# Ledger of designs, part 8: VH-VL binders against Uncharacterized protein 5

Target 1, 153 residues: Uncharacterized protein 5, of Haliotis asinina (Donkey's ear abalone) (Ass's ear abalone) (p86728)
Amino acid sequence: SNLQCKIAGGGELIPIRTPEYRAWVPLGEVGLNVSDSKVLIFAARSCFGAHILLQNNAEDFKNAVYEIVIGGMKNTRSGIRQCVGCKFDEWVKDKALNCRFFNYFWISWCGDEVWVGHGYRPPHNRILRYKYENQPVINAASVRSESDTYWAL
Below, E stands for the ipSAE of ESMFold2; O stands for the ipSAE of ESMFold2 at other seeds; V2 stands for 0.75 times the mean of E and O plus 0.25 times the DockQ between their complexes.

## First folded at step 1 (VH-VL)

Design x9 (framework fv_axatilimab)
Fold by ESMFold2-Fast, scan of step 1:
Parts: sequence; C-alpha cells; structure tokens
Structure x9 (fold): chain C 153 residues (1-153), chain A 123 residues (1-123), chain B 107 residues (1-107)
Amino acid sequence: as target 1 above (153 residues)
Amino acid sequence: EVTLKESGPALVKPTQTLTLTCTFSGFSLSTSGMGVGWIRQPPGKALEWLALIDWDDDKYYNPSLKNRLTISKDTSKNQVVLTMTNMDPVDTATYYCARVEYSYGYEDAFDIWGQGTMVTVSS
Amino acid sequence: DIQMTQSPSSLSASVGDRVTITCRASQGISSWLAWYQQKPGKAPKLLIYAASSLQSGVPSRFSGSGSGTDYTLTISSLQPEDFATYYCQQYDSYPWTFGGGTKVEIK
C-alpha cells in the first residue's frame, strides 16, 4: 500500500471464542501475528464487553500500550485506555455489540495515534481516537471478553 | 469520608437463616462503577469471598455457597443485604462488607472495608 | 477455581529488615492481584492493587511486583506497625480467591 499501514492477517479471519471474563488470549498463540502490522480488522458477536489489548511485550498484560474496550459497561460504552483497568482516556456512548449477529470493527495504530471504528473500511466510521505521547512500539495483541464472545480475527 | 458498617445477629442457631446488612456512606450504589461485596473469615483462617452486587444490580455468588446465598441492595437507603440459609457451626466467622470500584467493565480490588461483625453458630 | 498459594506461612523479622512475601496462582491472572494487611481484631486494609499499584495513603516502603502466576510483596524497611498478617487476592476470575496468609511476627 501507499502508506506503511499493513493490515494484520492473511485476508481470512481466524475464529476464536472467549467464554467469560478469563485470562487474555494472545493472538500470536492462535496464529495471528501483529508485530509488523498497523491495522487490525475483526468481527465479534457478543452481548457486551469485547476487549483488545495492544502490547509492546506479548507477556505484559498490565502495562500494555492500550486496552480498547468495545461495548463495555453492558454494551453502553466503548473506550481507549493506556493500561488495563484504568480510567478511559477517551470514550463514547455506543451500543457496539450484538448478541445474535457479528459486527465488524477496525483498530489502527498507523502513525502517532490509535483510532477505532465500526465496519471493515478504515478510516471510515471512526468512533474513537487517542494520541499517546511517546507511544511504545506495538508488537503484540490479545483479546478477552466480559461475556461469551465469538471472534473472527 | 467513605464508610461501611455491618449489622446483624451475633448468635445464630444451626439450620436458621442469617441476615446481614451493610450500611454505607460517602458513595452511592446508583453510581456507575460501584459495587459492594461480602467476605468472611473463620477464626484463625483465611478470607473467603461470598457475594457481590453492583450498581446495575448484577449479582455474583461463590459457587460453593450459591444455593444458600442471596444478595440485594436498597440504593435509596445505602444498604446491601446478604441472606445465608441453613447455618452450620462451620459458618462461624467474622463477616465483612467491602466496596469495589469497577474500571469500566473490570472489577477492582476491595478498597474500603467495614469493621466486620462476628457471627457465632451454636445451639 | 484459581488457587492462591502464599509462602512463607509465617516469618520472624526485626525492625529495619527487608521482608519478601510470595504469592503463586494456579493459572495466569494477568496482574489482577491485590495485597491486604490485617492486624489482630481488625479488618483487612488494601495495600497494593493490580500487582504493583500502591494504594493512596500506603507508605512507599511497600511495593508489589510479578506477572503471570508469580507475585511478590516487599517491605523495604520493616516498621513496628507492619507486624501483621498479609493476604494476596486474585480478581481475574470468579470466584475471587485469597491466599492462606503470611504472618509477619516480631523476632
């Protein structure tokens, strides 16, 4: 591409499931390497609480670069924070998820900002953006959810 | 400024139902991100989590005791009530209520605790 | 259920000593671990949350570290008021579970 904003994955989405609020599932362990990528496009079917962790080190789940929460607080808010469980740095009222149907989302960390949007055509339908001063390099990603969630990543 | 206090009977007979009330001030359980839980400690033993209720009336129970426990709240009175059925001498413990603050979907640690109330189960 | 194992179960120390207490989870808990201090006849007091974050008002001599399954509470220079029982707690998954406690006794 004309920009150095490579999309993660090989064009086919990998199905995974996170049943309840449990341990993080590293994407590298399920066959998706994000270390040379700047964009993740995925789909999720969930009643609420789909969490994506962008990490400098695949083994560091607390001091991650960003935690992106989609449909948090029982599918009423989505937001970005600089650590797991911290206050949101940016958030929006958004009933993003659906119990019965997959919805698509994209996350971009191309350039000096992280952006989040609905759909599969970044940067279309952006809902969140945040600029992190002296952002660490993002080399890994993991997922977790608050409710039984089916992912296509 | 934030306080919690447990109240209830000091002595319960075997097979009876225990009802404990947690009365709090300095926060509201109508505020998004707030929860109140119950923890017990038998004399000389470790802490055991029992139940939690949050601002949205979601209820969580320790699976080992779920069939015996009911947790409820009265937001207007700043109270959380725990009911435990079929009491046994092994349930003799100090019972605590404590606050949990959620971080937008994630439960956090118990940051403020009540003083505890001792419940003895004996005939 | 996630089991939390603390070591040692008790230790004797003198004022000014460096004290280290360890907590091991039966599975990864993503640093969702708290440390509490409990004095005889009193309620537990939160010292550390998220494995390494110091609770407001807690002296800087207390620190937490660790990741995955293995976590440590350190008291860099023990004070007379620090003689107590210390508990770890995981809050990664329900049911939340506590360690068995470590009693720090005067030598």
Scores: ipSAE 0.006, ipTM 0.527, lowest interface PAE 12.6, mean pLDDT 86

## First folded at step 4 (VH-VL)

Design b1 (from v9 with heavy chain Y101W; framework fv_livmoniplimab; at its last look DockQ between E and O 0.87; V2 from the best seeds 0.00; counts 0 for: pae E 6.3 > 2)
Fold by ESMFold2, look of step 5:
Structure b1 (fold): chain C 153 residues (1-153), chain A 118 residues (1-118), chain B 107 residues (1-107)
Amino acid sequence: as target 1 above (153 residues)
Amino acid sequence: QVQLVQPGAEVRKPGASVKVSCKASGYTFTSYYIDWVRQAPGQGLEWMGRIDPSGGSTKYAQKFQGRVTMTADTSTSTVYVELSSLRSEDTAVYYCARDLWEYGFDYWGQGTLVTVSS
Amino acid sequence: DIQMTQSPSSLSASVGDRVTITCQASEDIYNYLAWYQQKPGQAPKILIYAASTLQSGVPSRFSGSGSGTSFTLTISSLEPEDAATYYCQQYDDFPLTFGQGTKVEIK
């Protein structure tokens, strides 16, 4: 059960800070292009509510998207949904985030499923898996958070 | 274009029941919670409860427990609130609202005035 | 139940004035706080969610601040169309509860 798709990034980690509940930060604007990739590995330091949006188009925040929430509900659950702010299609209990330290995560849209896991070695430590029948082509990603969050992408 | 459409008014006698509809359009009906909020004339907003349209699970405010039933019909994209054993104090505008778990109530119906009079 | 208390219950101000409305929660609700505007004969409209995040399409003269138990809605320069009743609402825990409202009138 090895993940064999291309991982996003040019090698160097990109630092980003998202204040609580601000506009989405498009990763393309900070130099991370996901259009030729199927896997994103990143780290976040946050009390709760790290949000990642996978998008067909960098300007589309409503249609043809997947939203991944790490440490939602006050750092008690992580989940996958196919629109911003809708109920989760799949979720698990997950105290994933830490206010003081960075933790690593990965997201894969390889094949016809979306997978989410802990750590930096996909597909190890997968916590979520969901199949969508009308999976869009993902060309962009954006981040936002419920609490003040530091990212390394 | 998200819309929640409700009937304008309903009139009932004390002791009767009323069932108010809220028809959703412009989004995937089963992907969002719907909440009901009422407002008596000249008064503030009062939350009544929430329904998950996909499975029909509900959470009601204690004040209404035993008198309120919320249901959803996915074939018509419609939620309902039914309030039984009506009293004159139940005279109010009844609103449905789309509930974005982390982001508040982003769209509201125009409200249904329910008048309970003898 | 989490009680939400707004102050003041009403106010009257002139166009261009800075208006401040406060909301106190009886328990820590972190930032799960929304502000709504309601004009006569209309449904409420969300202005702010997550205590400080402005809803799309809401004028930038509106702002929210606070966390925990104490929250503020500010209108930096009152406009005639801002005459309305404003409600805070917590959505941290059930039952969801609203403040009693603050009526803002133009002098």
Scores: ipSAE 0.059, ipTM 0.684, lowest interface PAE 6.3, mean pLDDT 89
Fold by ESMFold2 at other seeds, look of step 5:
Structure b1 (fold): chain C 153 residues (1-153), chain A 118 residues (1-118), chain B 107 residues (1-107)
Amino acid sequence: as target 1 above (153 residues)
Amino acid sequence: QVQLVQPGAEVRKPGASVKVSCKASGYTFTSYYIDWVRQAPGQGLEWMGRIDPSGGSTKYAQKFQGRVTMTADTSTSTVYVELSSLRSEDTAVYYCARDLWEYGFDYWGQGTLVTVSS
Amino acid sequence: DIQMTQSPSSLSASVGDRVTITCQASEDIYNYLAWYQQKPGQAPKILIYAASTLQSGVPSRFSGSGSGTSFTLTISSLEPEDAATYYCQQYDDFPLTFGQGTKVEIK
């Protein structure tokens, strides 16, 4: 009934490690292209602060289309913001991460909103939504973390 | 090209008040917090408080409670700090800074010297 | 309030020297620590955030390390333009607080 919303990836999971506060890791450089997709499903094992940047081009890490922070603020808060490091436009109290095991998350920019949720079955367990004025052009994504983080995408 | 522009100096007598402006440009004003930090002559930096320009919500350091007011005008992209009941120890340079909570204060105004003299 | 204590309060070093400045927090602040440089007559400028991450445009001779309560700023090879006062700042909890500063002079 709605426009087709493709999930990024569709192959073997891609393991990524982001050490504490290192450069953004562009997902395209590790083989995950989001340019033809509207949904990203991933897992992270981390003590706190898993960051996902949705970008209009792969070389721009200073201006996000959206930055999603999972388990920020010492694993107490998850949120959506429209630029790297700016105040959250939407946030929720969320103890989302665990140092010892992976938890699943999803991000959707399908339709006229950005949604974020727990688990691997969007739109189930949505925790955040943000309506944008103009449909964003998202061609790239990158990841970074506040603590040593293992990702599976 | 982020800039925070402040007036250079203000002079006041004890007991007066002062209102210092900070005009932001080069970024979306309401997307970032602004903090005020002061520095007495020859001394270190002292945080005074933070304002959310979009809603006017503030957080003040306890020592300034009751004497400080921070406001924002989104139509001019300007924040203000007003300090009342001035005393000689309030003589300082007053800085505004753009606040990225997880990333520190990335841009600062050039400071306004407020001199309180009898 | 989280107390931030810097050491030394001042130092004098030659061009090319390795300089280290330490900052101690009175309680665990994780990695929520920034370092600022303030040159005479200027506003502070951020060098490092999150204890160890260089701000864009900051020379690679600057580095930061530490977590929890103990942090270090290092200048691997001092340059003449590095003569300044350096401040650490915690941003883990309100009120935000700064160290007392470390003045670095060129001999």
Scores: ipSAE 0.136, ipTM 0.730, lowest interface PAE 5.1, mean pLDDT 89
Fold by ESMFold2-Fast, scan of step 4:
Structure b1 (fold): chain C 153 residues (1-153), chain A 118 residues (1-118), chain B 107 residues (1-107)
Amino acid sequence: as target 1 above (153 residues)
Amino acid sequence: QVQLVQPGAEVRKPGASVKVSCKASGYTFTSYYIDWVRQAPGQGLEWMGRIDPSGGSTKYAQKFQGRVTMTADTSTSTVYVELSSLRSEDTAVYYCARDLWEYGFDYWGQGTLVTVSS
Amino acid sequence: DIQMTQSPSSLSASVGDRVTITCQASEDIYNYLAWYQQKPGQAPKILIYAASTLQSGVPSRFSGSGSGTSFTLTISSLEPEDAATYYCQQYDDFPLTFGQGTKVEIK
């Protein structure tokens, strides 16, 4: 259960936009600090390719703990990988995103596993789970997308 | 620290086969695809195919189907491309490149010049 | 196959000039486009991926833009070390395809 783990944000959702595959947008810089949290709940409106980076340090994109891809491969797969841009360690067929309306997702790194699911009620509708041996502490998160994406975080 | 090391040159006669190696180091070999790209003298870049080193699955350009074979040896972190029934038109520099899909080809081998001549 | 067409095929410019190279795809490739720099006798080096994202370690004078079928690589202020051939590449669909290249020479 992810219920005992603190959810990031605890308030009004923060709107941000990633118009195309550019530099990572650190969530701390837009007012969402995940350093004391273990769960992120968010919504995204996108045709494809919403990327979430879980990091030890907000300024270090090279030593990412996980890259989580929602609706990758033109909105056909979602997956988890231990490195940016490498092959997925875990993936599932998933038409997760929609060009016209927001869908909700949650990510949990409570304990020594990362879990990903649909909706806003972890651990309901879990689609992915992966364990990283000797996982670094996750203190920051960043977002990027392959297509014009609107986020509510 | 990431390196892809290839031999400098290979010479073959028409009708022979050539097998070019690409030795990877400095990263987890099975976590990235490797693509092969060739470049004939004075010409541009031409994609030949991609291999997944973890399972050996491949995708080849139709132009090379039936003549190309890509393999990976995880014990030596080495990828190979073999091209058979060589013609003079196959004379080119053959590059291996690490393929990050969404992030392009971030590291390239220095290339192997394959010369096909009688 | 997706055809990639670059223009111009070659150009000569002075140090400090703004240089623009274009790349056209024969069909919609979204933003699955990379730009590479190749100097004589060397392997290509990636500059830009996902049409507009600068590779780590690449000078900020390089930038990419575009989506769909029309793409641009810009060098804001040309340096002597930028003399090279530049290639665009689509990685949306197999077979992956490159443009014919644009040779940039310093006057």
Scores: ipSAE 0.202, ipTM 0.745, lowest interface PAE 3.4, mean pLDDT 89
ESMFold2 (binder alone), look of step 5: mean pLDDT 95; pTM 0.960

Design b11 (from v9 with heavy chain Y103W, light chain E27Q D28G A50G T53D Q55E; framework fv_livmoniplimab)
Fold by ESMFold2-Fast, scan of step 4:
Structure b11 (fold): chain C 153 residues (1-153), chain A 118 residues (1-118), chain B 107 residues (1-107)
Amino acid sequence: as target 1 above (153 residues)
Amino acid sequence: QVQLVQPGAEVRKPGASVKVSCKASGYTFTSYYIDWVRQAPGQGLEWMGRIDPSGGSTKYAQKFQGRVTMTADTSTSTVYVELSSLRSEDTAVYYCARDLYEWGFDYWGQGTLVTVSS
Amino acid sequence: DIQMTQSPSSLSASVGDRVTITCQASQGIYNYLAWYQQKPGQAPKILIYGASDLESGVPSRFSGSGSGTSFTLTISSLEPEDAATYYCQQYDDFPLTFGQGTKVEIK
């Protein structure tokens, strides 16, 4: 709703690598605090399966607000779910990721609706939206992946 | 409707510079990259570079690096390509094109024929 | 740089014919490939993006297929207005590169 919502970060992209399904990498531990933000813009280079967790509490990976999956199911779909590994609440056919080249994505949680899109110009190229009535406050985010993934966050 | 408007023609002498304009309308100017592509008479398409109008960041093909400059004026929704030290081989139609990144070039200007002759 | 090679360089076909143009990338580009149509004296027009997605307003007789390094543009039933030069373009990596073009003429 508020398209002027604050973008996370100080303008300097932070390089992160997630080599495969391992522990979640909290963005706060690598210098990116999303607690005052409503939009995350990032780039990823990956064959498949880039996962972003939006959390109420940075220490709680189990009861997160959303898991956003980019290029899931072997880079065939992207989706939004309210639990890790559950069925998607919303999804779209989407070959989003590339093994050799960084692609940009954005996630917005302005208001009580989460939006996801391609590129670095929200709200352009929106591919997903999901409305959660009385959405918990998002204070933290974490990343992990299904394959060796390089991030710029 | 989306439009990219370019002048029809420019004529320059060898060694001069040319600055070609591309005026955008019908969409949010800062939300799309603009790429420049040239085509010499009877030849194929050659990518010159890309500009991000929102921040002015550019990517140039190495062949043109040092001779090409791309700029954007957000107040007039106009992108420019300037090519210096012109040679006869630079005679071509110069196109601007709107670039969404993942969706290819969906709208093109009509092109500016730049002729380099003595 | 990623080299894009089209085959054939030119072809001549009759109205109603099925026309196939191929495009080969020197490196894997996934589905980051577009096809353009250019008529004499005109700017290129996008037909296909993402290797197989038809642009809005483009006739359904045009289709694209392929991924990785090998791509095909098909015109299922050639019309007189399809006489043009067709270009493939990769947009996976810089510099962006085009194929040399395939000229389609009507007999």
Scores: ipSAE 0.007, ipTM 0.507, lowest interface PAE 14.4, mean pLDDT 86

Design b12 (from v9 with heavy chain R50I K59S Y103F; framework fv_livmoniplimab)
Fold by ESMFold2-Fast, scan of step 4:
Structure b12 (fold): chain C 153 residues (1-153), chain A 118 residues (1-118), chain B 107 residues (1-107)
Amino acid sequence: as target 1 above (153 residues)
Amino acid sequence: QVQLVQPGAEVRKPGASVKVSCKASGYTFTSYYIDWVRQAPGQGLEWMGIIDPSGGSTSYAQKFQGRVTMTADTSTSTVYVELSSLRSEDTAVYYCARDLYEFGFDYWGQGTLVTVSS
Amino acid sequence: DIQMTQSPSSLSASVGDRVTITCQASEDIYNYLAWYQQKPGQAPKILIYAASTLQSGVPSRFSGSGSGTSFTLTISSLEPEDAATYYCQQYDDFPLTFGQGTKVEIK
């Protein structure tokens, strides 16, 4: 994205591992505060199903959230939805993840849309875009996965 | 039928380079990683590195960093490992192996015996 | 690097015996462990992946167990054709690493 949108983190990526279908891991609890940020750049190594939850409140995993799924449905689709586990509001065919290598992704909530792309240079390689009329203010984020996933956040 | 075909032997002098081929058939070449593993006479298995033929991404064991290069030619479904600055200690059988992370190394080439001698 | 240590380094057993080989990882590798069999002059052959899943075509006398840092390969009833060197391998993280091998001989 444009340089005016603040990127989360202090330059050093934080390693996190999430096993298959466990509880959400709040990024604030592992040292990454996104409350002042509008862009998250991260890497993931996973066979499939890396989930990022953008939240208005760090303790609320149900209301005023966006769930971004990278490499869902066995690494065949990536999508955005307004609630955990509901139908995607937008999705694309996308073999996004790799079991052996980290791939970079970025998520931007700068402005009134949520954008998702491949790589570490937003807004390049954008794959998803979602515009919601009543977009909540994003103050927190959490991660979870469908398969064992290594994160660098 | 899945096959990984390697040459039987290569002979090189110390200080030279060797490039060992591994020709894949019977599957979609870009859907699997290929790892290289070597075995010195009477010794155990030593992982050298991995290549993703779909994008050319590689990762090498630190011991070989700076001397090893892995490449893939998708037009011929062939993976190569090149090892430079050869020493007698590099005498080993070099195996390529098909790697689908969740299933381990399910198919192996028959190996190429690289002999380094003057 | 994740260190893989096998025990024993070698063993001698009779046909029909139950044989157990152990493998220890220096850190938690979950179930990302494979077992390979290698006969003299041949490439290794996979027996087990994901610590306990038997590869298609491998005889049912072979089984694997364990998770985390401690793993076991069992041959329930040793056959003459099982004389070989057996290797464990972690495939959780780079560099991938093998145990030093266990040589199984028939007496």
Scores: ipSAE 0.087, ipTM 0.713, lowest interface PAE 5.1, mean pLDDT 90

Design b13 (from v9 with heavy chain G104A, light chain F94Y L96Y; framework fv_livmoniplimab)
Fold by ESMFold2-Fast, scan of step 4:
Structure b13 (fold): chain C 153 residues (1-153), chain A 118 residues (1-118), chain B 107 residues (1-107)
Amino acid sequence: as target 1 above (153 residues)
Amino acid sequence: QVQLVQPGAEVRKPGASVKVSCKASGYTFTSYYIDWVRQAPGQGLEWMGRIDPSGGSTKYAQKFQGRVTMTADTSTSTVYVELSSLRSEDTAVYYCARDLYEYAFDYWGQGTLVTVSS
Amino acid sequence: DIQMTQSPSSLSASVGDRVTITCQASEDIYNYLAWYQQKPGQAPKILIYAASTLQSGVPSRFSGSGSGTSFTLTISSLEPEDAATYYCQQYDDYPYTFGQGTKVEIK
């Protein structure tokens, strides 16, 4: 079960904001260390385009392990890719985000697969799953968005 | 409110360099990429590359690599494209455009006509 | 590089006509396609992104469809102000590439 893997954070969600298409915000710099975790549960309020980067090195935004896009392409798709800004390796039609209300999401990298779902109960409501053979260790995560986005992480 | 302001025209001789400016206003300058797209007279659109004003990182089309340099000055909210070793086929209108990540170019400058003639 | 080919290169139509222009990609680009309108002496203006999503403020007579390698832009009822050159653009892979353009003239 992905519930057996350590969830990032101490139970209290950290509020952060990413304005429209800014540089990546490393989660370690805002008080959330994912280096010993395998699951991230978070909420986002956004019209579209919430991006989560899973990284081997917190300073490397180009050779990231995964970029996970929630509500990309103007809130029409969510997807997983092994490169920043390239086409998705896996994607689904998904109107995931809401301009007015926070929606919950979870990401699990427990094992050598990355899984993404709606809500706060992994593995419930999984929408995406992708396996990266010879996956680098994930030691850091960062967030960015295409529109003004409020996060609870 | 969002504006990208470019000079109207530049004239250069073959072999020279040209540096075209694009001054942004009406939005948070560092939150969007700026791309450069050129259009030769009577021809179509050609993407040259893009810059991230927040960190200065760039991505160039291979055709222009070695001749193009893009820079950003956050204190003046201005992006530049510099093209060297100019040829007559570089005569074109050069547009800057705000890049809404990978989805669209939602605002464009009015363009700078660069004429390269002997 | 991904090559984008538009058809026709030009057309003439009457006010009120349905106009369809097509865009073909040399390889699968999914839905990573935008359409732009360019009037003489002006910068291009975005109409559609993600192949079928209408940009805010663009009249509803414009619509886009398609996926993969074949895409269409439709103007359901041509207006005089629609005389322009229309370009498709892929943004699936670098370098970003445009079609050669379709010139729409009013009879």
Scores: ipSAE 0.006, ipTM 0.521, lowest interface PAE 11.6, mean pLDDT 86

Design b14 (from v9 with heavy chain G104Y, light chain E27Q T53E; framework fv_livmoniplimab)
Fold by ESMFold2-Fast, scan of step 4:
Structure b14 (fold): chain C 153 residues (1-153), chain A 118 residues (1-118), chain B 107 residues (1-107)
Amino acid sequence: as target 1 above (153 residues)
Amino acid sequence: QVQLVQPGAEVRKPGASVKVSCKASGYTFTSYYIDWVRQAPGQGLEWMGRIDPSGGSTKYAQKFQGRVTMTADTSTSTVYVELSSLRSEDTAVYYCARDLYEYYFDYWGQGTLVTVSS
Amino acid sequence: DIQMTQSPSSLSASVGDRVTITCQASQDIYNYLAWYQQKPGQAPKILIYAASELQSGVPSRFSGSGSGTSFTLTISSLEPEDAATYYCQQYDDFPLTFGQGTKVEIK
C-alpha cells in the first residue's frame, strides 16, 4: 500500500524558490534526501508549471525515472512522463496551482506505480496514477518550474 | 485559419526607433504567448523575447534589454515589438511567432524586413 | 548561452535519398529541442518538438531522435519540396537559441 511507505523528510519544511528558468534544483543539495523514501509531500505557490523529477541517480537528469508536471500548460493540466520534456504518458485537466496561495501535493512511488494527488494525506485526492513495469530505483529528486515558484518541501 | 499578419517592410535611419506590428486572428489571442525572432540577411534565427497578451508580462533576451519593448493590444489582437537606438546591424527580417507556453513556435508571421540605412 | 551547432552546414542529395542532419548542444537540454524548415523567402515552419514528436500535418517522412546534447533530424525519402534550410532550436533555458542552419539542396 502507499499508506505503508516512508515519507521523505518528516521534519520542518524546507523553503526554496525556482524562477522562470529550467535549471534543476536537486533536493539533496537543499537538505532533503529521498533515497530511503517512497512518498514526497510538498507545497507550491506558483501561477503555473511546477516540475518534480524522480531520478535513479542524483547527478543524472537524462535517465530520470519520471518527470511529474503540476499545473502545466498555464495551469490547465498535470501529468506524468518517463523522460524530461517528452509527451505525457498520463495527464488530467486540473487547475492545480495558485499564484497567491500555497497548495499541497503528494507523490508516491511505492511499488511499481507512481501516484500523484492533492493535499497532504496520501492516498487521498489522487489525480494521477501510472504503472511502470520494472521501474528503476528512485534515489533522488529535483525540482524546477516554468514560472517563479515558491516551494515548501 | 490561424494567421499572424505583419507589414512587409520598414525603413529607418541609425539612431531611430522602429515599431513592428503583428495582428493575430483565428484563435483566442490571450491563450498564447507571442515571441519575436529576427533573422539578419543570409544569417540564422535570433530570439528577442516574448509577451503574454493576457497580462502584458514580458521576458527579453539580455542582448536587447534596455532597447526592446513588447506590448499587446487585446482590443485589436495585435502585438508590437519596438526597438530603439537602431544600428545597421539591426537590419533583419523580424518575425512574430505563436508560443503554446513551451517556447517552441507552431505558427509564424510572414516577417517584416526592417532596413537600417544611413 | 547554450550554443547549438548543426552539421553539415549544407548538403546536396537526390529525390528518394535518406537525409540526416545533426544538431549538438553545448550542454544537456534533455528533450527540449525543436526542428524548423525554412524555404527561401518564407517564415520557418515547425516540423518536430520535444526532440521526437511530429507536429500535426507534417509528413511522416520527417522524424527526430536524440536527447541530452546530440540530436538528429531524418528525412527518410527526400522529396523536391524538401529543399530548404533546417534549424534546430533549444528551449531548455533562456535565451532561446537556434543552430546556424543546414541547407538541403536537390541535385
Scores: ipSAE 0.008, ipTM 0.625, lowest interface PAE 8.1, mean pLDDT 88

Design b16 (from v9 with heavy chain Y33W L100V, light chain L96Y; framework fv_livmoniplimab)
Fold by ESMFold2-Fast, scan of step 4:
Structure b16 (fold): chain C 153 residues (1-153), chain A 118 residues (1-118), chain B 107 residues (1-107)
Amino acid sequence: as target 1 above (153 residues)
Amino acid sequence: QVQLVQPGAEVRKPGASVKVSCKASGYTFTSYWIDWVRQAPGQGLEWMGRIDPSGGSTKYAQKFQGRVTMTADTSTSTVYVELSSLRSEDTAVYYCARDVYEYGFDYWGQGTLVTVSS
Amino acid sequence: DIQMTQSPSSLSASVGDRVTITCQASEDIYNYLAWYQQKPGQAPKILIYAASTLQSGVPSRFSGSGSGTSFTLTISSLEPEDAATYYCQQYDDFPYTFGQGTKVEIK
């Protein structure tokens, strides 16, 4: 499809807050549909633990998902995994987040790999890259955090 | 259904080694760490270490470093803890537990009572 | 090592009572704290993770609170099946460490 590598949201940032360890906030419920997109660019202000779930189905938080964790383990690492709360399939040391300032991040599932980076210019400043054997088709996304987190999505 | 199955008991003499098994089922074996926790009779819980079943990498508590070895066999979905140079103070129930990172230890084996006596 | 200290070490209470158990960490562990229930002859069972999140299937009478170095497990209305030893555990830094346990007995 020629819609490959489309950026979600069309340039209007939606403010969202996740206080901590609550239920996932589906992005579709707050007006951001990722079903025709392959790239998500966002900003987060948080002391630690900003979680993004890429989903095949908006109602399924367990199967056919990728969980991207930004600034996990008290803002010391970022990683990617195929289940919520499992070991990371790939991770890097990364003091990604800041309690007082928004930092930008991007996630790409364009092609056959999932890529994650700092900033708002994919593929610049890529920090993670992982290729899954049975890559799910991503139709939805949700966010959650470990600490009080402000998002611009 | 997630299950971690351990043998009920092991008996060893002082100075011997014991190897305790933990067979996992009901989930993708390589996606979670397995931690080992022991409990001496009438005492509290003591963390021994953690193993990554996908690569075999381990993290041991300093107290057991040099005496403990953790291994994983992906073909049988089984994790092992081996403790050498056994003393009477090593008499305890040895538990394996699934480590879900931010979510703590969500499933535990039933425990293996290791008795060290002459 | 991070030391985890629970209080009280034991308590006896009646069905319907509010029971409070505290746990102190020797250094800041943020919210990387879990609470476990252990009945005699059984493996521990997780009740709370991330200091305050109730594990699915655990009765709502259990709750956790706190962050940093001071944490509390509360049973709002004690039931007979709650007779057990309760442990806090930090999973912030290695080695992971447990409190010494609090034995809850029913009068």
Scores: ipSAE 0.054, ipTM 0.665, lowest interface PAE 4.6, mean pLDDT 88

